# Ledger of designs, part 40: VHH binders against q9rw55

Target 1, 281 residues: q9rw55
Amino acid sequence: PQVEQLARQKMWNLAERFVAGESIESAIQAVQALERDGIAGNLDLLGEFIDSPAKCTEFADDVIKLIEAAHAAGIKPYVSIKLSSVGQGKDENGEDLGLTNARRIIAKAKEYGGFICLDMEDHTRVDVTLEQFRTLVGEFGAEHVGTVLQSYLYRSLGDRASLDDLRPNIRMVKGAYLEPATVAYPDKADVDQNYRRLVFQHLKAGNYTNVATHDERIIDDVKRFVLAHGIGKDAFEFQMLYGIRRDLQKQLAAEGYRVRVYLPYGRDWYAYFSRRIAETP
Key: E = the ipSAE of ESMFold2; O = the ipSAE of OpenDDE; V2 = 0.75 times the mean of E and O plus 0.25 times the DockQ between their complexes.

## First folded at step 13 (VHH; framework vhh_7w1s_2)

Design w21 (at its last look DockQ between E and O 0.81; V2 from the best seeds 0.00; counts 0 for: pae E 2.6 > 2, unsure alone 62.5 < 65)
Fold by OpenDDE, look of step 13:
Structure w21 (fold): chain B 281 residues (1-281), chain A 116 residues (1-116)
Amino acid sequence: as target 1 above (281 residues)
Amino acid sequence: QLQLVESGGGLVQAGGSMRLSCAASGSTFRNAMYWHRQAPGKQRELVAGISGDYTAYDDSVKGRFTISRDNTKNTVYLQMNSLKVEDTAVYYCAKSTLRGTWYDYWGQGTQVTVSS
């Protein structure tokens, strides 16, 4: 037990770089610290393996508590959730539990002028997520709910275009899941190129765009693109992970760009941390 | 409650130097700070920014202007060297705050006139 405690403590010390603590309070403090540097926060309660409907609902309740805490602290609530974590695919009373819980969460956020990002998951959930996104945008408005597109999927360019009628706020990412070659570009160069396409097309369409990448080449391309097309700095934002390229975050903020940092927090940080270590040795 | 007050503007000859100051009152000073300028008939534009210890400049002023801050005095500065006629504008100090939204506090502005 002592060895385990020491190991956890040591691991936590390392994880603190990438995780904004285990508690709501620590997460709020982390956001406040970022805001001093002109950087906004995106809070993510960690809890990736939720299997029961009851736990999904409990998770949603915890997210709502987070929203309340953010508001109480004078922070505009901005939270990312995975619909699977709140019950997507589970039927309750003839309705998708994920949708039901998402409505609760977004309603609370909207009450405080907040924003909920529906994180995109693996390719098998893209259709249902986009459908639910469309429903939720219709109910709450595009200013209160957004979603994510992944550039490594062949379909993403089409998906983006299909959503234009919503004037949606979309976060663009390269991709986080292991996908087969039948649905995703296996070559990084193609993923990067498709990322640029997604971002540029979405910007050109006049939609708010979240450029979520640490790739400086792409960031520079975006800077050049918006300059060339007369797109203002208020029309989009750069998004980065907590603890990654903090220098670049502040630099972009100094340059007057909107910057938002993705802040995972919670007790279940080990899995997230392990992934980060694998990505950034 | 937060107030930004610019000072140090005036008339200067081309090639000369000028230092602008912006004093912040009423709140903590550690937030990102910026200098903007607006020339007659033109839109307000970002000139320089500072976030933590990181600084950034518009291409038109790179190498000539320096933004700095003194946290003990709650003051941000803009050192302007090698001034050009095209630098003539009202210069504004801005503080970026994120209280539920993206917005800046602004000073009243100070006139900088560069004569040929």
Scores: ipSAE 0.758, ipTM 0.914, lowest interface PAE 0.6, mean pLDDT 93
Fold by ESMFold2, look of step 13:
Structure w21 (fold): chain B 281 residues (1-281), chain A 116 residues (1-116)
Amino acid sequence: as target 1 above (281 residues)
Amino acid sequence: QLQLVESGGGLVQAGGSMRLSCAASGSTFRNAMYWHRQAPGKQRELVAGISGDYTAYDDSVKGRFTISRDNTKNTVYLQMNSLKVEDTAVYYCAKSTLRGTWYDYWGQGTQVTVSS
């Protein structure tokens, strides 16, 4: 435990820029600092080794505590969750536990006018996540729950179109999971091209669009697209990671764009940060 | 309770200068702050914004207008130089809040009229 503790302490010196600490209080302070610059927060309680129904429900309870604390601090709750962490794929009393727990979380967020984003994980969960997203939008409305589409997956353009009846709030990302070429574009250029197509099609459909990227070329393309098509700044937002390109975050806010920053926090930050450095040489 | 009060507008000849002020009462200017304008027959549009030390401007005013902030006076300014007839508009100070909406507070506006 001493070796792990020492490695964890050294890793924290590198990670502290990208993680909003271990506690709800530190996460709230980080959101409040962003809000002073006109930048919104997207809170994400990190969890590892959530491997039983009881732990999944405990994690959901902790997310509800986060929502309550954010509201009490004057923050409109905006929280991302992974359905696997709250029990997706685990049946309890004839229903998927992830769906049961997601209802509890979204109901609490809705009570405070808040929003829950259902993260998209690896490709094997896309069908069930989109099915559950449809159910949850039907129960709570698109203003309180959204999801994610990943431009590296071949299926994502079709999925986007299939969801238009919901007028969904969708976060567009490139993708962060190791996926085989049978389901995902291997070439970055194809991923980037598909990213643009997802964003532009979603905007043209009249749906609220979250442009989650640090790629300035794509950001510039979005700016040109919305100007050319008469799409207002109230129809979309840029989303970025905590600690990355803080200059660009503030510049976009000064330009009047909506900017939201992903703030991971929790005692499980070590696994999160380790994954980040493994993905980015 | 935040109140935004613009001042400094009026009539000015083309080529002249004018400084708009936006004073807050009841709160400080710690959030992103903006100047918008609404010209006759047009929608309200962003002219300049400030977030921290970062500023941004509509292309039509770059190099002529400067947004700035004085935290000791709780005031945001818009210095307008080399004014043109097309700058004629009602100018509004705005503050975004993230509790509820992105643009929760607006001043009442101040008329700027540029004569040829």
Scores: ipSAE 0.428, ipTM 0.806, lowest interface PAE 2.6, mean pLDDT 88
ESMFold2 (binder alone), look of step 13: mean pLDDT 81; pTM 0.826

Design w22 (at its last look DockQ between E and O 0.83; V2 from the best seeds 0.00; counts 0 for: pae E 2.3 > 2)
Fold by OpenDDE, look of step 13:
Structure w22 (fold): chain B 281 residues (1-281), chain A 116 residues (1-116)
Amino acid sequence: as target 1 above (281 residues)
Amino acid sequence: QLQLVESGGGLVQAGGSMRLSCAASGSTFRNAMYWHRQAPGKQRELVAGISGDYTAYDDSVKGRFTISRDNTKNTVYLQMNSLKVEDTAVYYCARSTLRGTWYDYWGQGTQVTVSS
């Protein structure tokens, strides 16, 4: 037990760079610190793999508590959730549990002028996620709910275009899941190019765009693009992970760009931390 | 509750220098700060920003202007060197906040006129 505690403490000391603590309070404090530097927060409650409907609902309740805490602290609620974590694919009373819980979460956020981002998961969940996104946008408005598109998928350009009628707020990412070559570009160069296409097309369409990348080349390309097309800095934002390229975050904020940092928090931080270590040079 | 007050503006000849100050009164002075300017008939534009120790400048003023802050005095400065006629504008100080808006407090502005 003592060895485990020491190991955990040591690991936490390393993980705290990438995780905004284990508690709601620590997460809120982290957001407040970022806001002093002109950087907004995107809160992500880390959770274990949730397999039961009851646990999904409990998770949703915890997210709602987070939203309330943010509001109480004077922070505009901005939270990312995976629909699978709140019950997507599970049936409850003839409705998708994920959709039911998402409605609860978004309703609470909307009450406080907040925003919920529906994180995109693996390719097998893209269709249902986009469908539910469309439903939720219709119910709550595009100003209160957004989603994510992944540039490594062949379908993503089409998906983006298909959503234009919603004037959606979309976060663009390269991709986080291991996908087969049948559905995703295997070459990084192609993923990067498709990322640019997604961002540029979405910007040109006049939709709010979240450029979620640490790739400075792409960031520079976006800067040049918006300048060339007369797109204002208020029409999009850069998004980055907590603890990664803090220098670049502040630099972009100093430059007057909207910057938002993705802040994972919670007790189940080990898995997330492990992934971050693997990505950190 | 926070009030931003700019000072240091006036008339200066082209090639001259001027230092603007923005003093904050009331609340804490830790947030990112920015200088904007608005010339007659033009839109307000960002001139310089400071976030933590990081600074940034519009291309038109790079190498000529320097933004700095003194937290002990709750003041942000804009040192303007090698001034040009096109720098003539009302200069505004702004504080960044993310409580619903990206800028919550603005100064009243100070007039800077650069003569040829």
Scores: ipSAE 0.735, ipTM 0.908, lowest interface PAE 0.6, mean pLDDT 93
Fold by ESMFold2, look of step 13:
Structure w22 (fold): chain B 281 residues (1-281), chain A 116 residues (1-116)
Amino acid sequence: as target 1 above (281 residues)
Amino acid sequence: QLQLVESGGGLVQAGGSMRLSCAASGSTFRNAMYWHRQAPGKQRELVAGISGDYTAYDDSVKGRFTISRDNTKNTVYLQMNSLKVEDTAVYYCARSTLRGTWYDYWGQGTQVTVSS
């Protein structure tokens, strides 16, 4: 018990650079520190396994508390959620619980001028997530809800184009799930090239684009692209992970680019950090 | 009250130097502060930015201009050396956003005129 507590304390000493603590208060303080440096936050309440409808709704209630606390602290709420964590795929009273809970979360964020990003999970959820995204944009507007496309999926270029009628705010990421080669590029070079295609097509379509990467070659390519096409710095932002390349985050902010940093927090940080260590050599 | 007040502008001959200052009220002063300029008939452009210890400059001023800040005086500076006629503009300081827009406070501007 004391040994496990000491092991957890040692893990936290390593992890605290990458996780904004366990509480809403620690997460809010981390966002406020970033904002003083000209960097915006993207808050994400960590939760690993949420398997009951009651637990999903409790998690949604906790996200709403986060949104309220951010607003009370003078922060424009910007929160990412996984629809599976709030009940996607669970029928309650004849409706998808994830959609029901997402409405509650987005309504609260909209009340404060905030924004909710619907994270993309594995490939089996893409269709339902984009369907629900379209519904939620129709109800709340693209200023208050966005989603994610993953460049490692073959389908993502087509999905991007299919959403243009919404003028959507989309975060472009490479991908983080283990996917079979039937649906995803196995070669990093193809993933990176498709990432550029997603970003450039979204920018040319006139849609707000979130360039989520630490790859300086891609960042430089985006800088050249926007200059060559007369695209202002107010049309896009760079996004990065908390604690990774803080030098680059501040350098981009000093250059006048919009920078947003993903801030995971919550009691489940140990599982989150342990997975990141296993994934990052 | 939140306010940014620029000073130090004026007329200077090409090749000369000038230092602009931007005094901030307490909560207005941030680790991230910026200088922009607007020449007659042109759009406002970013000249220099600072975030913590990191600085950045437009290519047209790199090596000639230096942004700095003094946290004890809540002041950001722009040291301008080897001035050119093309540097003639109104210079504005700006703060990074706390809420909403990315530049939520601007000074009123100070005129810099570089003569040949």
Scores: ipSAE 0.513, ipTM 0.838, lowest interface PAE 2.3, mean pLDDT 88
ESMFold2 (binder alone), look of step 13: mean pLDDT 86; pTM 0.879

Design w23 (at its last look DockQ between E and O 0.02; V2 from the best seeds 0.00; counts 0 for: pae O 5.0 > 2, grease 25 > 24.2, placed apart)
Fold by ESMFold2, look of step 13:
Structure w23 (fold): chain B 281 residues (1-281), chain A 116 residues (1-116)
Amino acid sequence: as target 1 above (281 residues)
Amino acid sequence: QLQLVESGGGLVQAGGSMRLSCAASGSTFRYAMYWHRQAPGKQRELVAGISGDYTAYDDSVKGRFTISRDNTKNTVYLQMNSLKVEDTAVYYCAASTLRGTWYDYWGQGTQVTVSS
């Protein structure tokens, strides 16, 4: 245990630039620091291995506490959640627990004019997540709940089009899960090209688009696309990770683009950071 | 509530210089701050922006215009050198506080006219 504790302490020295600490208070302070540069936050309470209905509901309660704390601090709440962490797929009293808990979270965010983004997880959850997204937009409105599409999945272009009736706010990401070639593009070049297709199609459909990437080539392509098509800077935003390319975040903000930064926090930071290391060359 | 008041506009000969000022009346001046302009018959365009110590410029003004801020005076400036007739426009100061729309506050604008 002493070896493990020393490893965690050394790991924190590396991780602290990428994680907004362990507490709600440290996360709020990190958002406030970003806002002083005209950059918005996307708060994400870290939670790994939430394995029971009771723990899922406790996690949802903690997300609600975060939303309340953000509001009390003068921050417009913007929070991302994984539906699996709040009980998606767990039947409780004749209803999907994830949907029940998502309603509670979104209702609190809506009370404060806030927004909840439903993260997309592995490919096996896409159908149920999009179905629940549609239900929640119907209940709360697209200004208070959004979701994510992943460019590495073959299905994502069709899914995007199928959601247009909702006028959805969608975050476009490449994808971070290990997916088989039966459902996902194996080649990076194809993933990157499909990313452009998702972003461009969503913008042309007139929907608010979140361009979540650090890839400057794609960022430049988006800038050229919106200029060529007369799309205003109020129709989209760039999204980036806390502690990565802070120079680019500020540069984009100085250029007048909307910038939002993902702020993970919580006691489970060790698991989060370990995955980050495993995912980078 | 942040209020923005521009000053310093007027007539200037091509090749000349002019400095625009934007006085901010508010408790927090560390927001991203911008200058926009709108020429007759054209859409409003971003000219320069500042976020922290990072600055950005439209290509048409790079090397000629400089955005800066003085936090002790709650003022952002646009120094315009080597002015061209095409720089003629109404210049607007803008700020984002992220408490509403991303461009939450606008000044009334100040006319800059560059003569040949």
Scores: ipSAE 0.300, ipTM 0.744, lowest interface PAE 4.1, mean pLDDT 88
Fold by OpenDDE, look of step 13:
Order: C-alpha cells, then structure tokens, then sequence
Structure w23 (fold): chain B 281 residues (1-281), chain A 116 residues (1-116)
C-alpha cells in the first residue's frame, strides 16, 4: 500500500499536467483558471470500468454533483459523459439505464442552462448512442445536449447528415478507439481528410460545430474555410485537451475564437494519463 | 422581477467579522445566489456562490467566508471572518434563475471597508 501510494504520488506529479485534479474543487478551479484566459471548460469525470447498475447510477449522481458545484461556482455546466458509464445497455424497469441516467444528468444541466456532451465510444455503440442522442435532443433541446462523431469511421459522414434535422451540436474528433479496417480508415491521411469533410459540411449546414483537434493544419483549414464562407466565429469552437498545446489554446482565444478545453478529473486518472503519455511522449 | 437588497456592510477593523445579508423579493426562493465584490480600480469578482446544498468560494476567501441561505426568509448571507484590508470592496448580491447560470439579477451593493 505504501509503495502504491508513493507510485501514485510520483505519477501524479507528472499527470497533473493533463488531469485537472482528483476532486470537484480542483476541477472547478481549473475551469476558472482557463476562463481567465478566455477559455471555456468541458468537464469529464474519470471513472473505472463500471459493470453494475448501482455503480452506473452512482456515477450519474456524481456527475450531477459536479453540475451543482459548477453552478454554485458561477460556471456554466459543460460536462462530457460516456453513456456506458451511466448504464447504456443495461435494462432497468424496462428502460435502458444509460438513457434513464442521461435524462437525470441533462435535466439538471438544463436547469442551469448547461450542456451535456454524449461522448462517442467504439463503433459497436454508435447506433444506440445516436438513437439515444436523438431521443434526448427531442426531450431537452439541441442547446443542452450534444454528441461526438469520429472521422476515422466510414459511416460518420452519413451519420452527420442523418442528424441534420436536429440541428445538432456535434464535436468532431478523429477517433480514440482501436477499430478494424472494416469500419475505419486505416490511413491517417484518410482520417484527416474525412475530418475536414465532417467539419466543413456541418458548418455549411449551419450547425454548431466543435472542432476538437490539436492539428494545426486542420485548424488553419477551418479558419480559412469559415472566412471564405462567411461563417462567424460564434458558429463554432475549437476544443483541445487539458494540458496539450496550451500556447495554441491561448492564441486561438486571443484571436477571438471560442476555445473549450476538455478537463478530465477524478481519482481514476491513471488510465487516462497512461494514454496521454503514450500519445505525447 | 426579482429584487435584491444587500445590508450589513460598513466599517470594520482588520481581523474583525461582518455578516452581509441579501434579501430577495418574492415568495419563492429557488435561485442560485452569489456574492461578488468590486474593489476600487478592479474588476468585479465572484466571491462565493450557493446552489442547493453546494457552495463555492474564491481562493482568496476560503476558510474565512461562509455563504448560507435561509429559504424561509428568502435571504442569503455572507459571513466574513478574519477580514483583511484587501477585502475592502462593494459587495453585490446576484441571483441566477433556473434558466441559466449567469446572473439575472443584481443588488445595488453594500460597501465593506476594512481598516488596518
């Protein structure tokens, strides 16, 4: 136990760059710090793999606490959740537990003018996530709930188009999961190109777009695109990870673009950190 | 329209205590409530907030200030202990409706002066 504690402490010293602390308080403080630089926050409570319905509900309760805390701190609640973490795929009382808990979370956020982003997971969950997203948009409004599309999937361009009737707020990412070539582009160049397509089409459709990337080439392309098409800076935002390219975050904010930083926090930070160091050696 | 009226301000010596009150008009008190302050030549800053059972504080006042509310009186309080000269400011009460997180209503403010 002592060795583990020491190891965690040492690793935390390295991880604090990418994780906004372990507590709600630390997360809130991190958001406040960003806001001083004109940057908004997107809070993500890190959790372990949740297998029980009770734990899923507890996780949802913790997210709701986060929303309350943010509101108390004068921060517009903006939280990302994975539906699997709150019970997607588990049946409770004849309804999907993930959907039930998502409703609770979004209802609380909406109460405070907040926003919940339903993070997209692996390709096996895309259909159910989009379906539930559509349901939730219908119940709460597109201004209070959004989702994510991943450019490495062949289907994503079609998925984006299929959602146009909702006028949805969509975060565009390249992809975070290991996917087979049967469903995802294996070449980075194709992923990047499809990313541009997703972003540009969504912008052109008049939908709020979250450009979640650290790729400066793509960022520049987006800048040029919106200028060429007369799209205002209020029609989209750049999103980046906490602790990554802080210079670019501040620069974009200074240029008048909306910038939002994804802030993971919580005690279960190790797995997240491990992924970050793998990506950014 | 919600009206907020602050009271309890005045002159106090450093190290002293002061309690501010903010009375809200109306019969239903279900707002998130906040205290802000503005010192001369400085921007207005958030001091404390309360929403439901949750409270939040600026780092500069943590451990010294306590925000609380009495729903029966439609009043929010700011207990300020261990006051410092740098706490001198006009203190404002703000309310946020259940429609958003931003401040929909403001009080006129109450002056707090902490002397050395």
Amino acid sequence: as target 1 above (281 residues)
Amino acid sequence: QLQLVESGGGLVQAGGSMRLSCAASGSTFRYAMYWHRQAPGKQRELVAGISGDYTAYDDSVKGRFTISRDNTKNTVYLQMNSLKVEDTAVYYCAASTLRGTWYDYWGQGTQVTVSS
Scores: ipSAE 0.032, ipTM 0.310, lowest interface PAE 5.0, mean pLDDT 90
ESMFold2 (binder alone), look of step 13: mean pLDDT 86; pTM 0.881

Design w24 (at its last look DockQ between E and O 0.62; V2 from the best seeds 0.00; counts 0 for: pae O 13.2 > 2)
Fold by ESMFold2, look of step 13:
Structure w24 (fold): chain B 281 residues (1-281), chain A 116 residues (1-116)
Amino acid sequence: as target 1 above (281 residues)
Amino acid sequence: QLQLVESGGGLVQAGGSMRLSCAASGTFSRYAMYWHRQAPGKQRELVAGISGGYTAYDDSVKGRFTISRDNTKNTVYLQMNSLKVEDTAVYYCAASLVRGTWYDYWGQGTQVTVSS
């Protein structure tokens, strides 16, 4: 109906700065535009309601098609996935389907020199995700698969240390899930302090570190830390959201820092943004 | 195929000026572009960068060096004023993320020698 069409049009006017459209073609064009500014892309195919093993495998197939299309377009594939979307927690023939599908995705990325980041979800999935991360790094190497640690979780400092033998590529985020105080810091100041600890420990350990934040105080602290410790700009990158602080993204790129921008895309963008708006008080 | 070619280097007295050019094949001049330098016995270091309308400079050259570009000529420039002996180095032009790789494309370099 016309009401529904108008609502979708209004929603797109709001969302278009933060979403790279519905298609592989639009997502790739957005990455190519970023790369001309010296900014790398992090592609994330949006998927909602992936509730069956068949749908999980279909989603994994679509991620593989994205990786193929990115390579064909001259982009080094860099894709983030949620293991729940590809079947984590769904047993198939004695193995977790998410692990099975992640192997397929990472193998394809590796063929093209690419990289897969395993998103961290809510706290109940951290143990299985880190175990699967260890397995996948052992199979493919840390140059082709990474994961995420969330500074709001108490456990994250210990988890970071436990992974050092892998020389892992880790994205540090504050966290975006509703978590109880039994597992997560309730105070923003504690979350921010722990974020700095995660980043600095990971850098000091000699591991590639992704500093995912728009917080200019933290960005400045990272700049000071790496200068003081002789850490080169090839040891880390800043990561930011598409459409947020494009001025800062380009300024950091002009300063020679590595910058990567998260690019969600897909037909589910409308459902994605509708839920985010509805969740805001 | 894809090429960056520096020119404009040479010998100059301290206090003098010099302009380096980096000629780029294709649409490279629309990319984020960087000048690096490497002095004898030192590591290559970033001197200046340009991304979109944003420029940045190493502290040692701020106020003396200017990066600019002319997209119609596919050329990036480094105007160097008030040159010091410490500016003596091989200067390299670079582009990033062509084919998704950081600093994948470098010129062969042009020598700048500043004499006292």
Scores: ipSAE 0.622, ipTM 0.877, lowest interface PAE 1.7, mean pLDDT 90
Fold by OpenDDE, look of step 13:
Structure w24 (fold): chain B 281 residues (1-281), chain A 116 residues (1-116)
Amino acid sequence: as target 1 above (281 residues)
Amino acid sequence: QLQLVESGGGLVQAGGSMRLSCAASGTFSRYAMYWHRQAPGKQRELVAGISGGYTAYDDSVKGRFTISRDNTKNTVYLQMNSLKVEDTAVYYCAASLVRGTWYDYWGQGTQVTVSS
């Protein structure tokens, strides 16, 4: 146990770059630090392996505590959640537990003028997530809840179009899950091209767009695109992961673009860190 | 709440230099600060920004303009060298609060006129 503790401490020293600590307090401090650099925060409580309804509800409670803490610290709440973590797919009292808990979370955020992003998960959850997203937008408004589309999926361009009636705030990502070729582009070039399509179409539609990428080529393309089409800097933002391309984050902020950093935090940081290491050559 | 007041504008000959100042009424250390300009009949455009010690410039002013800030004085500056006639505009100071408001505060603007 002592050896394990030491090992974990050592690993934490490495993980600290990518994780905003284990506690709510550390997460808030990390956001405050970013704000000093002209960068906004997006908080993500780590906890992907929740297997009981009770734990899902507890997780939702913890997210609500985070929202309260952010408000208390004078930070506009901005939190990303995975619906699976709060009970999506589990039935309770005739309603989806994920929807029930998401409603609680978004209600609290809205109270403080905050925003909740429903993170997109693997392709098997896309339909239910988008359906629940539509429901929640109807209840709380597109100003307080958003979602994510992944460019590596063949369906995503259609999904984006189908949501236009909501005037939705959508984060565009390339993709985070291992998906089969039957549902996702296997070639990076196609994923990148589809990413551009998603972003550009969403911008042209007049919807707020989160460009979540570290790809400088794509970032430059977006800059050129918005300039060419007369789209203001207030119509979109760049989003990046905590600890990744910090120089670029600050540079974009200095250029007058909205920049928001995704900040994972929590005790269950090891899995996240492991993935980051794998992605960082 | 932040009030911004620009100063330092006026008439200058082409090739000359001018330094603009923007004084904030309160603590602005958490704000990203920017200079914008608007020429007659043109759209307002970003000229320079400073955030977390990093600076950025429009291509038209790179190498000629320098943005800086003094947090002890709650002031942001724009040093303009090698001025051109096309630099003639009203220059505006702006502050961006990253907590949730972008370009939340604007100054009244200061006129810069560059004569040939």
Scores: ipSAE 0.000, ipTM 0.223, lowest interface PAE 13.2, mean pLDDT 90
ESMFold2 (binder alone), look of step 13: mean pLDDT 86; pTM 0.877

